Miniprotein binders against q53ft3. Designs and how they scored, part 26

Target 1, 195 residues: q53ft3
Amino acid sequence: MFGCLVAGRLVQTAAQQVAEDKFVFDLPDYESINHVVVFMLGTIPFPEGMGGSVYFSYPDSNGMPVWQLLGFVTNGKPSAIFKISGLKSGEGSQHPFGAMNIVRTPSVAQIGISVELLDSMAQQTPVGNAAVSSVDSFTQFTQKMLDNFYNFASSFAVSQAQMTPSPSEMFIPANVVLKWYENFQRRLAQNPLFW

## First folded at step 4 (miniprotein)

Design w40
Fold by ESMFold2-Fast, scan of step 4:
Structure w40 (fold): chain B 195 residues (1-195), chain A 97 residues (1-97)
Amino acid sequence: as target 1 above (195 residues)
Amino acid sequence: SDRELLILLAKWAKILLRKALRLARQGNTEEAKELIEKAILYLRRIEKLATTPEEEEIVEQAIEAAQEALQLLEQGKPDEVEEILQEAIELLEELIQ
């Protein structure tokens, strides 16, 4: 389903399936690797509404994997190039591989691919990219503003039975506000610069 | 090849059903239903690629199980939905092997 390429090495096309929706490639001698390319194999696209979250893990001083989210592959972008040479031992991202903690040899890193719903992927923050961090800060601010607005508007929601007639007030159905919020949130998560 | 395509489609159908099972367990009936419906489309494609009576039987059983799961979701029977979705997943595992 997936492929993994490192410059100067043979392409890997046989990922180890560690769960039904999780795939792993081993990267021996990872300290010599600068870039990794992850891509989809064949002509079968992801099912509608799904994509792949791409993770990188390296062993810590105890041999335990430290997982970091690198980015995503989707039907719209079925291949991605990641720079791993500059990754720090900072705070890691949320990862779906927690139940699969297997102690590996100290010189072997891994690329993990988790097949997820696009909505779930939109809530995740990639690490190790300065350009992404700048855009992400604006996205987080905008998301918080949207959440605050929706919560504020929702606090005034009443059933028709509870409404008092008012000739000077205009009303917007709560469902219309919710649809706008969800659409805007989805678009912002996919492309922070969509407007 | 047709065999390689069948296996790839079966892998995607299995992923869809596995995620539908997880969503059903969480009470997200609407999303679980959508994923099962998508899985059935993959199963129909697999059916057209099946060449042995054994493969044809497994695919038909998987389609029936997925369709039954949709009916059970409408009836609000989550335990039975889990059982039948797990059956469909196991049937697809046999095709992949």
Scores: ipSAE 0.176, ipTM 0.625, lowest interface PAE 4.7, mean pLDDT 74

Design w5
Fold by OpenDDE base, second read of step 5:
Structure w5 (fold): chain B 195 residues (1-195), chain A 97 residues (1-97)
Amino acid sequence: as target 1 above (195 residues)
Amino acid sequence: SDRERLILLAKWAAILLRKALRLARQGNTERAKELIEKAILYLRRIEKLATTPEEEEIVEQAIEAAQEALQLLEQGKPDEVEEILQEAIELLEELIQ
């Protein structure tokens, strides 16, 4: 039902179901994580009138989990990006996740999704800086991602004269990458949610 | 290797068809058609790289499915496209294994 993505890591598609309406992803080495993407897999939608409240849990100085509401995912908004790097010093909020005796290594955080009524979700207040909710923040993130990809791909660019025969390798012309980048930028500028 | 190339092309074709399926569901028929057409081009390349009768059969079926999907979209029958595209995707996934 849910996926979790951290940049530079494999996508997680197997949430641990801890209750009928609660799902958890483990995030090892959470201190190195700036952003987390939570998304619906598209296999099972939320029931009508329901969505998901997304929580982040990290261990405090005593090793106790501190849960904070990051934001929401819904059928209408099936993915969201959250900044978690600045949450390490935040106060815990009320959360639907009980004392999960998760043998936590100190370096492991959790993303929790609680399936709730949309009306109930509307009454909840996410932590202020977590939701990259602004179109602007999302655009910035996307732009950074695009730039990163372009820079990475371009770093491997060689002229035909510099190419060594590698019959086992497939090559994509650099102009294709550039064209893709430009098209994506244009689309993003027109509608940040075009995807 | 030719096999590695085949697998790569199959992965690309699958991505295109998955996206086409999503677009078709969203009512973006024109874009879906474009992606299916691109996928067919990849499939034709795969066909040339196929070395076993099994691979040849799979790719042929995938081409037929993709073409049928395209025709259905042209006929304004997007509701009937989902199953066919899914079949094509599954066939491609079989090639990747």
Scores: ipSAE 0.000, ipTM 0.186, lowest interface PAE 15.2, mean pLDDT 82
Fold by ESMFold2-Fast, scan of step 4:
Structure w5 (fold): chain B 195 residues (1-195), chain A 97 residues (1-97)
Amino acid sequence: as target 1 above (195 residues)
Amino acid sequence: SDRERLILLAKWAAILLRKALRLARQGNTERAKELIEKAILYLRRIEKLATTPEEEEIVEQAIEAAQEALQLLEQGKPDEVEEILQEAIELLEELIQ
């Protein structure tokens, strides 16, 4: 139903369904994440009058989850990019003695999607300026990310004559990376939400 | 895949029924009816994709339960509506598994 993308990580397309109307993606090592993309997946749109409220959760100083509303995805805007870097650093909920918490919670955050009536969504206000990008801005960001990845991967390409066989190393042909890049570019140009 | 499409439709039907139940509990009978009617449309689409007798039976029972819930809402019987909608949701969960 939904997908979640972080630059430099594998796309997630299998959310954990925690209720009929609630879906969660885990984000390990969230301190390194600046932006998260949430999008609708598949051929079946939201039922008329419904959409998805997108939340971000991280452990507070006591290890308890704190859910914050980032924004929304709807049939009219089925993809959104959110800036979370400011949210994870602004805990600000420490008691004067809270810094003495000796139990370190794992560095795992979550993206939550709650399917809601549009009327209910209209009554809620997202935190800060987390929802920053339109579909066009998302397409540009995705294109830049793809270009960056391809350039990075290509910088490590070596000819077969330069290879020293090693059982501990795996090599991917540069042509395979190029074909993937070209295919993704074509599909993105035809429909930015094809994935 | 027909099965993947069936599962996705079943998830949406369950969401619609869960929201209808919440609206019914709040006394918003007209909006609850609207969501149940939408759920029935999704169930009809699932019916066309069902391939096993077990899947067909579950979908038929879910449609019947949803239709019964509409009648109970009209009669002002909220406790019975809750029981029937919970039954329909459980049937959809069984279909998804």
Scores: ipSAE 0.503, ipTM 0.807, lowest interface PAE 2.0, mean pLDDT 76

Design w6
Fold by ESMFold2-Fast, scan of step 4:
Structure w6 (fold): chain B 195 residues (1-195), chain A 97 residues (1-97)
Amino acid sequence: as target 1 above (195 residues)
Amino acid sequence: SDRERLILLAKWAAILLRKALRLARQGNTEKAKRLIEKAILYLRRIEKLATTPEEEEIVEQAIEAAQEALQLLEQGKPDEVEEILQEAIELLEELIQ
């Protein structure tokens, strides 16, 4: 139903279902995470009038979970990018996960998704600093697209011994693709608006 | 796959029935009725994807329970509505595993 992605980590597509309408993803080593992407999976949309409220939780100084509303996913906006780096010392808000005994270890945070009526979601206010700016959003999208393209192109790499003659095909050495990727990534990191 | 679609539809049907139960408890009979009607549409889709006699029986029982819940809402029997909706949700959990 839902997916969770952190740059440089394996995508998670199997949320722990803690109630019929509540789903949780574990985020180990959360101190190193700046952004999280939450998205809908598959071909079956939310039922009309429903969406998902996205929460972030981390252990406080006493080891107790602190839940904060990050934002929403809906049929009209089935993916969202959230900045969590600024939220690790913030106060928790009232939340639908409060009655649940969710097992945690130190250094493991969680993303929670609560399926709710859109009317109910409209009454809720996300934490102000969770929203990603348009520039940040574009940079994150671009970085993910670069990673996806590089991985896709690299999956076609073959040794010379595995190549078959084909006069109608062009081949690019894998090292050229790697050099392009590294150069573009470096430029993006220095100035996200360099293009 | 048809199995994956069945599981996803069953999860959404369970969510719809869970929300209907909460609305019924709050006295919002009209919204509860609409969500149960939507859940029945999902159950009909699941029925078309069921391949085993066990799956077919569970779906049929869930549809009957949801239809009975609609009738009980019209009769103003909230305790019986809660019991039959919970039964339908538990039947869907068996499909999900």
Scores: ipSAE 0.392, ipTM 0.765, lowest interface PAE 2.4, mean pLDDT 76

Design w7
Fold by ESMFold2-Fast, scan of step 4:
Structure w7 (fold): chain B 195 residues (1-195), chain A 97 residues (1-97)
Amino acid sequence: as target 1 above (195 residues)
Amino acid sequence: SDRERLILLAKWAAILLRKALRLARQGNTEEAKELIERAILYLRRIEKLATTPEEEEIVEQAIEAAQEALQLLEQGKPDEVEEILQEAIELLEELIQ
């Protein structure tokens, strides 16, 4: 139902369902992650009046998960980019003995998606600075994501001779993907906020 | 593929029915009805994608169960709704497997 992308890593499309309406993606070695993209899979929209609340969790000093609301995905906005680097640091004390009590925490974080009514989502406030608001950082991340997506999609390209007939399978011409990539890259260079 | 779309639709229909069951238990009958009606729309889309007799039979039974749940909610019989919504959810889980 959902996908999760981190620049430089394999896309995750197999979320673990942990409740009727809750899905999670594991983010191993999360300390090296600055941004994460959450998006809907397929052509099927959310049911009318529903959307997804996107959460991030990391282990605290006792290894217990700390959940924070990052934002939302909806039919009107089926993908979102979140900056998580600021959410997993800054708890350090500046006093002389603070550094002497450094405890290594488990390196696995999670992205959680909760399917909720839009009215319920409207009552919630995301953590500040989770959504990418810096134009420069957004442009850099978007370019990396664009490159990652194009490389991923093109890795499945096959010649006509290698294709077997499959009437239930959808195909997108490689030239359409390439033209979309070039157009998007050009527009991003002109105005990073065009989308 | 049609199979992938069918599974995705079935997952959404199951989520809708599970939320409807929770709302019915809480006495939120009107919201429960709306979610069941939305689930039926998803089931009818699944019906169009079903290619095997087994899939068609399961979808038909799930639609009938969801429609019966709506009638029971309108009649003020919430205890009977739980059993029937559970049946519909189990049928959808069978499609997903």
Scores: ipSAE 0.033, ipTM 0.497, lowest interface PAE 5.9, mean pLDDT 73

Design w8
Fold by ESMFold2-Fast, scan of step 4:
Structure w8 (fold): chain B 195 residues (1-195), chain A 97 residues (1-97)
Amino acid sequence: as target 1 above (195 residues)
Amino acid sequence: SDRERLILLAKWAAILLRKALRLARQGNTEEAKELIEYAILYLRRIEKLATTPEEEEIVEQAIEAAQEALQLLEQGKPDEVEEILQEAIELLEELIQ
């Protein structure tokens, strides 16, 4: 349902379901992570009147998770970029994962998504300076990624006439998609704002 | 792909029905009804994506169960809804398999 992307790492699309309305992504070596992108998969919307509250969790000195609200994803804003570098908790905020006191490894953090009513989400306060998503920045990123993918993939495309007698079709080898992803991540790692 | 879309929609429908079941147990009948009605919209979309006779039969049974649950809630019988909603959820799990 959801995806989680970190610069320089493989995209995660298989969240672990930990409750009927709660999903988690593991973030190993979180101390090296500056930004996390959380997004909805495909074009399948949330049910009307619902959205996702996005939480970040890291282990404290005792290995206990500390949960912080980062922001939201909704049908109207299906992707969000969060800055997690420098986040630390002197205290945990109220959160729907409150009953989950699982001790984890010191270097592994988590992104949690809780599917909630929009009215309930509107009454919650995200941690300051965590959300980095603006409509303009998101639009620019999306357009640039789409253009980059199209131009890169098309440079490797072959006509079906080279494979079969149907010249009106073209095929893109699976490895071309992987090469695009690796090149995009390398560029992003060198300059996170290149997009 | 249609298969990927079907599975994703089925997962959302299951989430909606599980939440509806919890709300019905709590006596929040109106919110439970709203979630079931939305689940039926998802089930109708799944129906259009189903290609095998087995998938088509499971989807139709799930729609019928969700509609029966909605009727029971409208009649003020939320306690009778649990078995019917659980049946619909199990049918969706078969699609996801």
Scores: ipSAE 0.013, ipTM 0.313, lowest interface PAE 7.4, mean pLDDT 72

Design w9
Fold by ESMFold2-Fast, scan of step 4:
Structure w9 (fold): chain B 195 residues (1-195), chain A 97 residues (1-97)
Amino acid sequence: as target 1 above (195 residues)
Amino acid sequence: SDRERLILLAKWAAILLRKALRLARQGNTEEAKELIELAILYLRRIEKLATTPEEEEIVEQAIEAAQEALQLLEQGKPDEVEEILQEAIELLEELIQ
């Protein structure tokens, strides 16, 4: 239902369902991650009056998950970019020695999506610095994501002669991917927030 | 595929009905009714994707159960809604299998 994208990494489209209304993506090596994109796949919309609350989780020093609300995705706003670098364990320490290189936290974080009523979502306050605030920064990040996706998808292009018949496999013509890429760039240039 | 779309829609309808059940238990009748109405819209879409008589029968029974739950809530009988909503959810799980 959802996708999760980190610059320079393979896109994840298969969230782990942990409850009837809760889905998670694992983020290995999270300390190298600055931004995460969460988006809805285009096949099935949320029911009217519902949306997704997006959370970030990392293990604390006791190994317990610490969940922070990043923001929301809805039918009207099906994708969002979040800055998580300021939310990592150890950030915001006021002690002078808080910058010491002490590894306490496992390297795997999670993105969680909770399906909630829009009214319930309106009562919640995301952490202050998670959402991307600058249009220029957002445009630059989006261009990097677009380039990453196109390069990755193109790496799997094969000719008809190289295809092994498989009824369970689906193939998309390379021209369709190129058409999508060009259309997305055109739309991004006209309105950076269209997606 | 149509089968994949049917399964995804059924999963979302089940989520709606489970949330409606929780809201009904909390005495939030108006929001529960709204979610059941949305679930019925999803069930109508599933009905159009059903390819077998068995699937069609299950969908019809699920719609009927959801409509009965709506009527009970409108009549101010939320206590009677739990059993009928669970029946509708079980029918959706049968489609998912």
Scores: ipSAE 0.015, ipTM 0.372, lowest interface PAE 7.5, mean pLDDT 72

Design wL1
Fold by OpenDDE base, second read of step 5:
Structure wL1 (fold): chain B 195 residues (1-195), chain A 104 residues (1-104)
Amino acid sequence: as target 1 above (195 residues)
Amino acid sequence: SVEELEKEIELLLKWIRILLRLVKRLYERAKKLLEQGKTEEALKVLQRAYELAQKALRYAKRTLEKAQELGLTELIEEAQELIQEIRELIEQIEELMEKIRESQ
């Protein structure tokens, strides 16, 4: 149903379903993240009258999770970009995720999506400056998706001629990128709930 | 800048192509399911394919509009081609769904 994208990282399509109406993505090394894209995969829409409230959770100085409402995704707005870099020192807000038995390491943040009624979502106030709304949500998603893929591909794309002997390093063949892409497409097409 | 917008439109078109590929895969899967006698599952897959194709069509139309506003001839043509491909695939899906319904 949902995907999560960080620039320079692999796209995440396997959300942990922590409840019937709640999904979570882990974001390792969150301190290096400026923006996150949350998007619908397009395989399963929200039920009529429903959408998703998107939350960000990071560990505070005591290692306790701090949750903040970033914004929303809906059938009409199936993707959104959120700036999270400025939130790392923010205060927590009320959130629907409660006590989750998720093993958290200090370097791992989370994106939570709560499926809620649209009317209820309209009453919620996201944290300021989190939502990047300057560009069409679809355009934003597309750009970041393709950038993510390119960055992933380029990270492994070295020509044979460019390879320097480095016995301490493992090399991943460039065809792994294609395989990843094909598997990604296959999984999306065959089973929208492959997570 | 116009250049930045052009690049944006190119990326949009690339994404729409990905969606189109997904729809095609769903369509092919539905055919395989039919061959296996799994008619109900095939119909569900076709319904998903249809919905995704309709979404792709909407995106392609919006992309075309943007390309037209900017006078980007090559991208206009590309968008028009994608729209046509998507429409053809939608028609194929509809036809297959109808055939299944008629056989029941």
Scores: ipSAE 0.005, ipTM 0.191, lowest interface PAE 11.1, mean pLDDT 78
Fold by ESMFold2-Fast, scan of step 4:
Structure wL1 (fold): chain B 195 residues (1-195), chain A 104 residues (1-104)
Amino acid sequence: as target 1 above (195 residues)
Amino acid sequence: SVEELEKEIELLLKWIRILLRLVKRLYERAKKLLEQGKTEEALKVLQRAYELAQKALRYAKRTLEKAQELGLTELIEEAQELIQEIRELIEQIEELMEKIRESQ
């Protein structure tokens, strides 16, 4: 349903479902994270009138989770980048993950996604500065994301001699991935908003 | 492939279940508003719940058709159970709306 991406880390595509409408991704060693991307997987949109509220949780000095609303993902905006580096000392806010009160180990944060009606989401106020407004910051993150994707994909490359037949697997030549990466990077350098 | 289509149907059923839960929460919110004497607000919430429940029913019926085309027995059963739950909820919403209107 959802994906979560941090520069320099493997993309997460398997959120833990903690309630019928609530999903979480674990972010170990969160103090090294500046930005997180949350996005919809595949081509199946939210049912009309629904969206996802994106929350960030980190353990306070007592090990208790502090949840903060970062923003939203919707059919009209199915991916969003959030700056979390300034939120460690933020104040607690009301959140749909209340009563769950999941206590996590120190240094492990979470991204939470609560599926909600758009009207309910419209009444909520994200924490200030969570949405990325800096073009330079966004461009740097995008470049790191591209590097991470290419490195991740390339890490699965095997020689033909090591391949075993598997009808459920698809293979893409590594040179095709490299050509795409080089082309995209060139286009990004010419115009960061080409997409 | 059939496997990819099966996963797509599973995801559609998951979305419909979430929508159904959101509708149930609207229904419960409307009941609490009625207990507080906020009848006009309750009717607006119920109307919204009704519209979303009807939408959930349409999604569930389409998903059932897709599961039937592929002969996926387990998913067919899940979709049928979900359709029944949605229909029961629509009935409850209609009954409450009628009860409110009769009392005005």
Scores: ipSAE 0.379, ipTM 0.745, lowest interface PAE 2.8, mean pLDDT 77

Design wL2
Fold by ESMFold2-Fast, scan of step 4:
Structure wL2 (fold): chain B 195 residues (1-195), chain A 104 residues (1-104)
Amino acid sequence: as target 1 above (195 residues)
Amino acid sequence: SVEELEKEIEELLRRIRLLLKWVKILYRLAKKLLEQGKTERALKLLQKAYEYAQRALRLAKKTLEKAQELGLTELIEEAQELIQEIRELIEQIEELMEKIRESQ
């Protein structure tokens, strides 16, 4: 249903289902992770009016999970990249995973996906939203990210029409997304203003 | 080849199981809405659950036919088990919808 990708690691496409509407991916050695990509596999879209709230959890000093809302995935935005490096402990424990019995290891973080109604999702506030200092900066970053992804992905695109008589939807290999992410992250690390 | 046809059937079974997951998600969310007194919205989600379940049932029956034509015993059994589960879920959805309708 969902996939989770971290640069330099095998893509995960088999989330642990902890309730009918809740899915979890484990992220071992999370201290070395800067970004996580969460995406829908595309086999069956969300039913109309629904989407997924994406949460990140890491163990606190006592090994207890601290859940934070990162953002959303929807049919209109079926993939999202999240920066998890430097996230601080959230206050309050209002999140859909609070009542779940989830076993943890101190060095393992988790990505949680809660399937929700779009109306319910609109009432939620992702962590770090106050850090957006200006619309211009956000717009420039987003445009640079989209441009970079499009250019990189298109260089690896393979047309199915060349192999089959009937056209099918184009498929992009998962490794193309990984390579794009690695290149983008490397550039950001070398020059924070590259975007 | 038989190998290719077997993989096609396995893919269909995975799609059926994914449809079933959506049915169960829709049903759970509908029940949560009912607990909140949002009856009309709950009925709409139950109707969607019903439509997904019927789609899953149709696909499962076609998948069973394909598996039977090829004599693939394990896949036949999986398809039959899914059909049974889907039918039970459809009954649960119908019963809940009827109960709600009777209450208003």
Scores: ipSAE 0.436, ipTM 0.765, lowest interface PAE 2.2, mean pLDDT 76
Fold by OpenDDE base, second read of step 5:
Structure wL2 (fold): chain B 195 residues (1-195), chain A 104 residues (1-104)
Amino acid sequence: as target 1 above (195 residues)
Amino acid sequence: SVEELEKEIEELLRRIRLLLKWVKILYRLAKKLLEQGKTERALKLLQKAYEYAQRALRLAKKTLEKAQELGLTELIEEAQELIQEIRELIEQIEELMEKIRESQ
């Protein structure tokens, strides 16, 4: 139903359902995260008149969770980019997650999605400057992430003549990575939420 | 191939589960709205929940038929369980809608 993407990390498509209307992604090592993308997978849209309120939770100095409203995702805006780096020292806001039995560790933050009525969402005020952009920005973000991966992977590329025998290691041809990259870009261009 | 058909059945099951999630969400939200005195909005959500549940039921029945044709015992059982769960949800929705109508 929902996906979560952090630059340099694997996409998360399996949210933990903590309630009938609440979903949570874990973000390990959240201190290194600047931006998070939350998006609908495109499998099932929100029911008419409903959307998702997106919250960020991080542990405070006492290990207590601090929740902040980042923004919203809807059928009309199925993805959003949020800047969370500046929120790590912020104050908490009212949130619907309350005392949930969620596994919390000091180094792990959470993205929470609460499915709510659009009318109710309109009455909520996200923290300032958290919401960056929608679908277009998501596409740009994803492309930058892919470029970063390609550059990283290419830095390890060696020719056949340069290969040192290592029976314990498996090798992937660079052309396979390139093909994957091109195919992914093509799909992304067609549908930014194809996964 | 049998393998392809099995994958299709698994995909159907996934879709059914997702639909059921929405049914439960809508049902819960409707109850909250009722507590707030927003009866008309609650009825709209219940109607939507009902529609999704009916879709889930149709898919589940289709899945059951496919699984039976292939003799996939585990998938048959899963489909049957889902059908039962969906029927129970439909009943709950209908009961709540009726209660609301009687109170009006």
Scores: ipSAE 0.015, ipTM 0.274, lowest interface PAE 7.5, mean pLDDT 80

